VH-VL binders against L-rhamnose mutarotase (rhaM). Designs and how they scored, part 1

All scores and structures are predictions.

Target 1, 108 residues: L-rhamnose mutarotase (rhaM), of Ligilactobacillus salivarius (q1wre3)
Amino acid sequence: MTVRLGQIMHVNPNYYDEYEKRHSDLPVKFPEMKKALKEAGAHNYSIYLDKKTGTLFAYLEVDDMDKYKAIAEMDACKEWWAYMAPLMDTNPDKSPVTFDLPEVFHLD
Positions, changes and structure headers below are counted from each chain's first letter, unless a header gives other numbers; Kabat numbers aren't used for antibody chains.
F, E and O stand for the ipSAE by ESMFold2-Fast, ESMFold2 and OpenDDE, each averaged over both directions (binder to target, target to binder). V2 = 0.75 x the mean of E and O + 0.25 x the DockQ between their complexes.
Where letters were taken out, [cut] stands.
The coordinates of atoms that the task and the answers printed are left out; those that the model quotes come from them. Centres of patches stay.

## First folded at step 1 (VH-VL)

Design B1 (framework fv_bebtelovimab)
Fold by ESMFold2-Fast, scan of step 1:
Structure B1 (fold): chain C 108 residues (1-108), chain A 118 residues (1-118), chain B 109 residues (1-109)
Amino acid sequence: as target 1 above (108 residues)
Amino acid sequence: QITLKESGPTLVKPTQTLTLTCTFSGFSLSTSGVGVGWLRQPPGKALEWLALIYWDDDKRYSPSLKSRLTISKDTSKNQVVLKMTNIDPVDTATYYCAHRRYYAFDYWGQGTLVTVSS
Amino acid sequence: QSALTQPASVSGSPGQSITISCTATSSDVGGYNYVSWYQQHPGKAPKLMIFDVSKRPSGISNRFSGSKSGNTASLTISGLQAEDEADYYCSSYAGSNTVFGGGTKLTVL
């Protein structure tokens, strides 16, 4: 079964353009991340930015949650997080501070 | 349990097109994260990857052979088909199809030997 | 040239530990982080022994272990047994390509 995920993260207001630019580097500089996301069945992945607050709203659909969660164990994921860390709120291990949101409505 | 089996001609003449079929059971090639690949092994030589098809119909080909290869799937029949054009004696090999998940080929068919001779 | 280099042969005696190396000879962004190892007995299809560098499929003995340091992945077989005699292949994903090493023949005694 496909799982729908809603997430909040935060980007520093002075780095909106740089965040978008570095995110576009994912398939070029971190092809293993692109491959792992594809193999986990992550699709319809969108991130929206509220430029007034620096709030990022991510939405994605995941078919294989075990494989998706395993992405965090990859060296490529740790390198990707380190690459993005200067631009956003992160934990000490450089992973993004992420708040999972409850789904309160869905229409087929 | 997951099983795969290759089928096709065992003898092909140079310049012809080789068509191989992989018939599988125990999984669906509509399951996210799943792919089926084709590999070959010439007698006494190393394994070589040829092509891969994913659940979402995304296709990958060996760069050196891409112009000669076509991979397709029929999810309703549990089949993946590989076509290789302009066959040459150097293409003589045992051809395998295999289930792909978690970045690895975890279940393999028994292989089918294809001899290319004139 | 082969992107992954393995020694042609390795040998050991029952009860010993042996290691087979797999070295990336060409550099690429992202490297070779998805390493798998396959065992092949004569006349048989390959069998997955290790995936994602160090993970074992269900049913694979813990005598088989994988590791990676820099551009070299290693398969270690401890407590060597006669049935371990086989060809061993490493493989990795880089970008959109899947590459296999040249294979290593393991001889037991």
Scores: ipSAE 0.005, ipTM 0.570, lowest interface PAE 12.6, mean pLDDT 86

Design B10 (framework fv_bebtelovimab)
Fold by ESMFold2-Fast, scan of step 1:
Structure B10 (fold): chain C 108 residues (1-108), chain A 121 residues (1-121), chain B 109 residues (1-109)
Amino acid sequence: as target 1 above (108 residues)
Amino acid sequence: QITLKESGPTLVKPTQTLTLTCTFSGFSLTTSGVGVGWLRQPPGKALEWLALIYWDDDKRYSPSLKSRLTISKDTSKNQVVLKMTNIDPVDTATYYCAHRQYYDSSGFDYWGQGTLVTVSS
Amino acid sequence: QSALTQPASVSGSPGQSITISCTATSSDVGYYNYVSWYQQHPGKAPKLMIFEVSNRPSGISNRFSGSKSGNTASLTISGLQAEDEADYYCSSYAGNNTWFGGGTKLTVL
């Protein structure tokens, strides 16, 4: 069963364009990340930016949550997080500060 | 052991193009995560970052100098080249090349000895 | 403009502890999580002492430690030794630029 995930993150002031640029680097600079996401069945992955507040709204669908969670243990993921960390709010391990949102409505 | 060495002209005239070469050993600029950057330091002044090139040929430039800078690599020769156009006396500085792993963001862990470039007519 | 502000000089005697501050004065680096510290002796290239706020490269004495509180990063040198006399630079990686502080001259009296 496909799991729908909604998440909030934050990008720091003045880094909106750089955030977009670095995200476009993911499939080129971090091909193992792209491969791992594809193998986990991650699809319909979109991130929206509220430029008034720097709030990021992410949505994605995941077919295999065990594989998706295992991505966090990959060296490529650690490097991706380090690459993005200067632009956003992060935890001590460089992972983005992420708030999972409860799904309150869905229509097929 | 990682080593880097800068080479190029020590005297240049205003309006000319400055070309500097960094020759390195002890690592490959095809290794994932590896980058080589250029930095400078005018006499008695602070360090300033200029440009960086990564293993995958992605290039980053200081926003204030971007229009004047070109960075390139030749991985078969273990070289990184920096080109700076329209040189001015204020560009007089010691120029360094340095090794970087991007997951150690903001850290340059091995540096060349530096080469002093004087700009005068 | 400098996005990172350091004191121009600091002094201490052998055996003492000294602290050098590095304050982000621009919103561009206000959220920085990756701060590096470099030591530079006269006529020499800079040497990386601390990266990612508080991590030491292999071979760097544990007398050197880094910390951060709010927008201010600090380099602390304990058990001050004569060879610690040098210029110290902080640096922060902020998406579109790599910023350096103005440098602090440490004098060991």
Scores: ipSAE 0.000, ipTM 0.598, lowest interface PAE 14.2, mean pLDDT 85

Design B11 (framework fv_bebtelovimab; at its last look DockQ between E and O 0.05; V2 from the best seeds 0.00; counts 0 for: pae E 17.9 > 2, placed apart)
Fold by ESMFold2-Fast, scan of step 1:
Structure B11 (fold): chain C 108 residues (1-108), chain A 121 residues (1-121), chain B 109 residues (1-109)
Amino acid sequence: as target 1 above (108 residues)
Amino acid sequence: QITLKESGPTLVKPTQTLTLTCTFSGFSLSTRGVGVGWLRQPPGKALEWLALIYWNDDKRYSPSLKSRLTISKDTSKNQVVLKMTNIDPVDTATYYCAHSEYDFWSGFDYWGQGTLVTVSS
Amino acid sequence: QSALTQPASVSGSPGQSITISCTATSSDVGGYNYVSWYQQHPGKAPKLMIFDVSKRPSGISNRFSGSKSGNTASLTISGLQAEDEADYYCQSYTSSDTVFGGGTKLTVL
């Protein structure tokens, strides 16, 4: 039972290139985070940047929502969030300030 | 727990290359998010950041000094080395190495004692 | 031309509270949630007192607190003691650099 997720986050305009660079580090430098996402069945994961506003639009599909939610408790996730935090709007625990979007249309 | 110690010459002549070594214990520079930085403080003046090396071998340098600085690590020896070329009397300062986690912007939480380097003829 | 400006000196009496300001003058400095404060006694290495604007490292007294409003971060020391007499430095960042304030000398009168 695959769940589709749409999310909004924000990145500081001074850090667009650095954001992209650090995000490219995820599969190479954060293998436990990559593994956790794969085990949760996260796929078709894309992030789009509106360079005018610094708004990030993320879309992903998740097969196992319990495993996906549990990722937030993992040291690997906290390390990844801390690595990205200086570039983005974040909560005090360094998780990105994320707005979940309602799905208003889908076509298979 | 985490300790760092600077070593190198205490008196150097103008135009020479200054080589400083930071030897550390209590952490691995292979740990994700960990970095070691070099900072300096001229007598009676403010702190100035020089360079930083991350666990992934990414290197960052102060823009004003970048052409003169090289930072490297030796993971087998738990050492980080800073080289500064073409030294000048204005480079007289106490030089510190310091530990940082996740990003150098999150502050330097453990510092070496510092080593005073005097540049004079 | 420092990207972070601090007063050169502040003073207080034992038991009082004092505040040291750190103002970002450049729009590319100090983004979201990242200001650190260091205490330095003469002849000693700096000691991290506050990070991420308001967080204390393990072992730092609750007398030290940090805050930020607009472009100005503040370090507040309550119940001022003689041993608090030191230089205090703020630190933040730009896209390419780590920047420090000029330092504030705290005198406990």
Scores: ipSAE 0.006, ipTM 0.652, lowest interface PAE 9.4, mean pLDDT 86
Fold by ESMFold2, look of step 2:
Structure B11 (fold): chain C 108 residues (1-108), chain A 121 residues (1-121), chain B 109 residues (1-109)
Amino acid sequence: as target 1 above (108 residues)
Amino acid sequence: QITLKESGPTLVKPTQTLTLTCTFSGFSLSTRGVGVGWLRQPPGKALEWLALIYWNDDKRYSPSLKSRLTISKDTSKNQVVLKMTNIDPVDTATYYCAHSEYDFWSGFDYWGQGTLVTVSS
Amino acid sequence: QSALTQPASVSGSPGQSITISCTATSSDVGGYNYVSWYQQHPGKAPKLMIFDVSKRPSGISNRFSGSKSGNTASLTISGLQAEDEADYYCQSYTSSDTVFGGGTKLTVL
C-alpha cells in the first residue's frame, strides 16, 4: 500500500536555478538512483520551491517503504547527496536537512 | 497514553508453536503510518528484532527467522499476534511488542514490559 | 553477530561526559540518518532516547545527544548521574532487516 510523504528542505537562494538543473540530471547521471526509486514504487514525486525563503516542499508517494529507506545506503545515493550538497542545507554526511510533515488532510 | 502488554505462555516445549499476543491502547492500527513490532532478548543478551506489521497490513520479518514467523493483527481488538513455529531452547527470551511509526523514522518509541518465555530442554 | 558494533562497556564519573559509539560493520546498514538509541535499566523494557541520529523524543533530557561521523554514530551523555547507569543499544536498518548493536553497559563510578 502506498504511503504519502511530505517534506521540507532548504536551498541557498543563490542557487535556485542550479538546484533545478542538477535535479534534472538525476535520471541521466545517476541511473542507479532512478532505478532504485522506481523499484521502491516512488511516484508523483514533486518538489516545490518558495523563492521568498528558499524553502523546498517535497511530495512523493512510495509503495515499498523498506526499499525506499534502503536507498540511503547506496553508494549512488551518497554520490547524489554530494552532488547536491553545495546548493543546500545538509547534515555532516551531506544528506539534506529534512523535516518530515504530518499529513493533515487528504481528498481523493 | 500509549501502552502495550504482551501475553502468552511462559513455558513451552521444543517443537511447539509459540503464540504471543500484544494488546495495546492509546493508538489504533488503522492510523496511517502506525506499526507494531516484536522483538526479543535472550537472558543477558542483546535485543533482536523479529517482525513488524503496519496499519496497511504490510508485514516485515527478520530474514533469519522468516520461515518460522507469522504476524497478524486484529484492529478492532487492538491486538497483534506473533506465531513462531518449531520452538527450540535457543528461543528462550523475553519477548517485547513495541509501537513504531515509519513515516517519521522514529524507531520503537513505546514498549511493553515484556514476557519471559522459557523453552524446556 | 550484529551489523552494528558497540563497545561492551564504558564508564565515567558523576558530572562528566561520556560517549558510546556504534559502528556499521558493512556498507549495507541503512543510512546513518536512521539511527536510534535506547536505554535499558535492569529488569525494565528499553526506552527510546534518540531517534533519527540526533533527535530527542519529548521528555528526554537534553543531556542526551546523538551525532554521527562517517560510519560511526555516537550517543553522548553529559552531566553523568547515577541514574544513567544502564545498558545502551543503537539501532538502524539494512535493506531487509532492523538491526541492533550488541549493547554497551554504562557504569557511573
Scores: ipSAE 0.000, ipTM 0.555, lowest interface PAE 17.9, mean pLDDT 86
Fold by OpenDDE, look of step 2:
Structure B11 (fold): chain C 108 residues (1-108), chain A 121 residues (1-121), chain B 109 residues (1-109)
Amino acid sequence: as target 1 above (108 residues)
Amino acid sequence: QITLKESGPTLVKPTQTLTLTCTFSGFSLSTRGVGVGWLRQPPGKALEWLALIYWNDDKRYSPSLKSRLTISKDTSKNQVVLKMTNIDPVDTATYYCAHSEYDFWSGFDYWGQGTLVTVSS
Amino acid sequence: QSALTQPASVSGSPGQSITISCTATSSDVGGYNYVSWYQQHPGKAPKLMIFDVSKRPSGISNRFSGSKSGNTASLTISGLQAEDEADYYCQSYTSSDTVFGGGTKLTVL
């Protein structure tokens, strides 16, 4: 079944443009990452930026959560995290600090 | 306002460990996004990147020299230290430390004057 | 061999425009959208002139501009002046390395 995810992250106010720019590199420089996302059935993946606070809101739908969770273990994902780490709040492993949001409403 | 200055021995013997210190002002290595790197340039030759350390203690090394390099920082002193082991005459070069505002993707926008290190018996 | 190739030398007369090319000769140059250019006078430290292919740091003359087409980045210096005589290095990235070109000596005739 398809799972809807809502997530909060944070990007440094000095790097808003760079954050957006580097996402254009995802399919080109990190093709395995993109492939893995697609294989997990990730779709309608969007990230919004509140430039007033540096808050990122990510929304995506995932058909296979097991495959999606497994992406975190991929070298390609870790490289992507390292690539983005200077721009945003990260955990010790360089994964972005992410807050999962509960879905409180949905309308098909 | 941003300044960097390299210090350390200017003459070292082969097999020794070279320790260079970068002392900077005008910025803090506690500021998110800030990085300080080391580069070198043999006389009459091209520039070569050695290492980079970020505000969050993330470290990057040249793949070819990684096994010989250690970079560290002392934020309270505004210093970055580079250690290079098993030094050889081929390592004779002017060594620079440099500031990077974003990360290494944005280049190095401020440089020290450089210090010439000669390796000789 | 260097991942980035530059001409060994270029020359121009005062007032002219010259271009220095930087060609990625390896497919491993994955960060070629982040090309930087440095100017270096004899006995001096490099000076960042261009970053991100075409962005100019504050204080850098608008006579310096950068562009890229395919696997070749270019630094253009318009209105050439005597003070522009220097070595110029391009710089880019692989997935794990920062790479420089071999440098170009610019002579102002």
Scores: ipSAE 0.011, ipTM 0.649, lowest interface PAE 9.6, mean pLDDT 91
ESMFold2 (binder alone), look of step 2: mean pLDDT 89; pTM 0.922

Design B12 (framework fv_bebtelovimab)
Fold by ESMFold2-Fast, scan of step 1:
Structure B12 (fold): chain C 108 residues (1-108), chain A 121 residues (1-121), chain B 109 residues (1-109)
Amino acid sequence: as target 1 above (108 residues)
Amino acid sequence: QITLKESGPTLVKPTQTLTLTCTFSGFSLSTHGVGVGWLRQPPGKALEWLALIYWDDDKRYSPSLKSRLTISKDTSKNQVVLKMTNIDPVDTATYYCARLYGSGRYYFDYWGQGTLVTVSS
Amino acid sequence: QSALTQPASVSGSPGQSITISCTATSSDVGGHNYVSWYQQHPGKAPKLMIFEVSKRPSGISNRFSGSKSGNTASLTISGLQAEDEADYYCSSYTDSYTLFGGGTKLTVL
């Protein structure tokens, strides 16, 4: 069963353009990360930026939540997080500070 | 064995367009995570990165030269082409092409021998 | 804009160890592992010596080692030999482009 995920993260206002630029590099320059996401069945992945606050709103669909969660321990994911860490709010291990949101509405 | 070789004119006049070709063997630019870049080195000066093209046709350019540069590939011929417009004597340099190695990495593991391009009137 | 700073020259005697620094004006060198080092002999193309801060390609002598601390990456050459005399360049990634340092000329006595 496919799971729909909604998430909030934060990017530093000085790095809005750089965030978009580096994120566009994910499928090209981090192909192991792209492969891991595809193997977990992650699809329909979008991130929206509120430029007033630096708030990022992410939405994605995941077919295999166990595989998706396991990505966090992969060297490729740690490299990706380290690459992005200077631009955004992060935990001490450089993973992005992420708030999972409850789904309150869906229409097929 | 992986090899890269630069080719193009050795003498160019100011205001012309310089076209350089990198021909490679031992790898494919359709391989996931691989790229080919161009760099230059004026006589007695430091290396300068110019442009990069990835297997999926994503292109990156030096910010200071972006308006003058075009990079393209022909995967079937194992070639990457760099064009630089409005050539100037300060563009006199040895031009190198090099392979970008691996996924999520930003380093060049194999280099061509270089080709000296002199810009004079 | 970001820049990588290297000393113009460094020298040593055969058998000694020398270190070449590479300092970024931004936190990119300190923030992730995208530092590489290249050796260039006169009239030759550059050769990759170190990648991802501290890793060596196959065939590169273990006399060459890399490290970083904060915004400074370092290349160390131990047991210095005459054939090590060359120009050394550091490189790093910043803002979807590649930066090269100004180069360091290593002279062996």
Scores: ipSAE 0.000, ipTM 0.560, lowest interface PAE 17.4, mean pLDDT 85

Design B13 (framework fv_bebtelovimab; at its last look DockQ between E and O 0.06; V2 from the best seeds 0.00; counts 0 for: pae E 7.4 > 2, placed apart)
Fold by OpenDDE, look of step 2:
Structure B13 (fold): chain C 108 residues (1-108), chain A 122 residues (1-122), chain B 109 residues (1-109)
Amino acid sequence: as target 1 above (108 residues)
Amino acid sequence: QITLKESGPTLVKPTQTLTLTCTFSGFSLSTSGMGVGWLRQPPGKALEWLALIYWDDDKRYSPSLKSRLTISKDTSKNQVVLKMTNIDPVDTATYYCAHRRGYSYGYAFDIWGQGTLVTVSS
Amino acid sequence: QSALTQPASVSGSPGQSITISCTATSSDVGTYNYVSWYQQHPGKAPKLMIFDVSNRPSGISNRFSGSKSGNTASLTISGLQAEDEADYYCSSYAGSDTVFGGGTKLTVL
């Protein structure tokens, strides 16, 4: 079963370009993170930025939510969070503050 | 296996400072993402969150009790200490320490100590 | 601080399904999805039953399930058993705070 996730996050207005740039580092500097995402069946993962408000909208599809959630326990993920933390709103564990959005419509 | 155990005085006089110690095993507060919190429950009443400390010494307090609370850790001893000043009979409760997990567990307290009853009386 | 409201008590017969609601005064609970449920028997420490709205820790019976709709989270216990009689607390992490509901006493008739 594939789960569709819609999420809102926030990035510091001083780091819009850096936010985009650092995501290019994900597959190179954090290959284990990318691998874990793929193994969890994460696909069609996109993040959009509203530069007027600093609002990030993330959409992704996940085939295995248990594996996806387990990624948070990986050292690679924690390192990624630490890497991105200076750029965005974070929780105490350095995970990004994320608002989960309800899906109100879907068309296949 | 994670375990936590509360220790400290079980009887405290009003106006004194309550000092409780949480001794834990099965994890380290040197590990990224780890947290330990304190909660309490007056007899027959609801649970109340008091304070939380993370591996990086980030500290969080209940807004209503912040002025009276101080949380600290000794990583080498696997201990977390809670101090509450100006104790009053209304603070009579079972005090718990608990392990806090991060994002993966929705920031829940997944493992609790058995709790220690603290009675405040003259 | 967000307030979480639970019914004071619920009851059901063995084998039935019951639901305990947890309603936030704001939409924060539904937005963050950081809702947990704890079971507490008399004289015992709370036990985590549900985290992140609908996930069960290992070892927790699949009779326990969680959901949310809007600003209301729900704990459902199916196939009610005598051992399920306990107090149940919902909790939510919001911002820098952790809050708990007032608790619900579940009686198995």
Scores: ipSAE 0.363, ipTM 0.841, lowest interface PAE 1.3, mean pLDDT 93
Fold by ESMFold2, look of step 2:
Structure B13 (fold): chain C 108 residues (1-108), chain A 122 residues (1-122), chain B 109 residues (1-109)
Amino acid sequence: as target 1 above (108 residues)
Amino acid sequence: QITLKESGPTLVKPTQTLTLTCTFSGFSLSTSGMGVGWLRQPPGKALEWLALIYWDDDKRYSPSLKSRLTISKDTSKNQVVLKMTNIDPVDTATYYCAHRRGYSYGYAFDIWGQGTLVTVSS
Amino acid sequence: QSALTQPASVSGSPGQSITISCTATSSDVGTYNYVSWYQQHPGKAPKLMIFDVSNRPSGISNRFSGSKSGNTASLTISGLQAEDEADYYCSSYAGSDTVFGGGTKLTVL
């Protein structure tokens, strides 16, 4: 049921510190985003930054992929994307440009 | 109706600290997503953003001026205060405070005060 | 440095349509989706005319419209009138929070 997700995104190198700051605002400024992630069973959610390239590597586990995918249609998610958008590569709808990675190895 | 008004000294000497107060009405800075910003315009020059404070006391500053700026709020008085240290003649400008509603207005400044001219003596 | 570039001036005759451009770099404003336009008459505070590329605040004439193609935004004023003579600034939400263009003086001939 639980799906493991690996993802790549990109942040503007001028805004590494601002990316971290704005991302930490999520529980306070965007509480409905925190709630929606919890309701989808998102957990073990980590984002790593390679400062040499601006590459962000995200790992998370999701218990309910339908609820997770539905987050993108929420007004709160569009507001969250808009808040973050100046710092990173985005699609025309302000969502982050995200590349899903296939899992090639797993060890319990 | 939303209104904002700037107040403070109109003439300051170099090296002093400039303190400007924005007094507003028609909205509360306790509403999620609400912000008040400070901007300036030197005579004959373009607008420049200086600082912003959110309802939750989160603050943003222009990168080039961050070391000289402090923004604060008093929600009970409907006031936002900007302090700028080490004033120099190049800081002569009209200073504005402005309301920002956030996402619904694309983070634009939708209502502005009338501005106050601050002249820095030579 | 200015992240938004505007022409220094534009001019037009009454009844004409004119367009003011505002060009951004992707390094500061991302995909450039938060363009706003302000009108400023001499001695007055700026007035928000367009936000979020193409939206008009309540009470703004439909003679003012906004658009964007790639990293260039445009303010179009149709049916030009004498009172439209003013300075116009574009602005964008950015990583540094807010950036402004250098302004464009519109002269109505």
Scores: ipSAE 0.043, ipTM 0.752, lowest interface PAE 7.4, mean pLDDT 89
Fold by ESMFold2-Fast, scan of step 1:
Structure B13 (fold): chain C 108 residues (1-108), chain A 122 residues (1-122), chain B 109 residues (1-109)
Amino acid sequence: as target 1 above (108 residues)
Amino acid sequence: QITLKESGPTLVKPTQTLTLTCTFSGFSLSTSGMGVGWLRQPPGKALEWLALIYWDDDKRYSPSLKSRLTISKDTSKNQVVLKMTNIDPVDTATYYCAHRRGYSYGYAFDIWGQGTLVTVSS
Amino acid sequence: QSALTQPASVSGSPGQSITISCTATSSDVGTYNYVSWYQQHPGKAPKLMIFDVSNRPSGISNRFSGSKSGNTASLTISGLQAEDEADYYCSSYAGSDTVFGGGTKLTVL
């Protein structure tokens, strides 16, 4: 069954435009990531930026959570995280600091 | 092994355009993750990064110099070319090209060319 | 602005340990997390010694180690040898890609 995910991340104010540019590079620059996301059934993936605070609000739907979680083990994912890491708050392994949000309302 | 070698004029006059070529071996600029950058060092002074080009033709430039710099690649010849316009005596430096292995290698330049000294005088 | 600050010089004797600091002084928040260290002997090209704060490339002696505390990265050289005498540059991600520190001259006496 499809899981809906809501997430908060943070981008540095000096890098708002660069963050948007680099995300637009994902399907061309990191085709293995696009393929892996598609195979996990990740869809309706959107990220919104609050330019006042640098807060990123991500929403996505995932059909296969095991496949989605396995993406973190890919070399392509390590390169993607490293590519994005200088622009945002990250963990020591370069993965983005991400806070999962509870869903409080859904209407189909 | 990866090797890089800089070539170009050793003496240029103020206001001219400086063209430098980096010829490399041991990797291809069609390989995902690969990049080549240009750096310089004036005599007795610090290293300064100038420009970089990646395998996918993504180009990065030093903000203070970007209006004067053009970087391009010819993947079939294993060459990267840097052009710097309106050359000035303060641009006198040893110019290096260097290999970049990807993002997970910490944005480092792991293998460098020997450098070529460019003197700007009239 | 100056993005990375290094001391102009440092000295030590054979067998001792020395540390070279690299402090992020710019407003670029990525600068202190992606530090590389380069060794340069007179008349030679720089050689990568450390990348991503603390990682050593293949073939680099474990006498060279990198660390970070707050906004300051450090290169430590243990068991100092005469051939370690060189200029050392720190570098990191900043703005559009790369910035360098001013360099530190290590003298082994």
Scores: ipSAE 0.284, ipTM 0.810, lowest interface PAE 4.7, mean pLDDT 89
ESMFold2 (binder alone), look of step 2: mean pLDDT 89; pTM 0.929

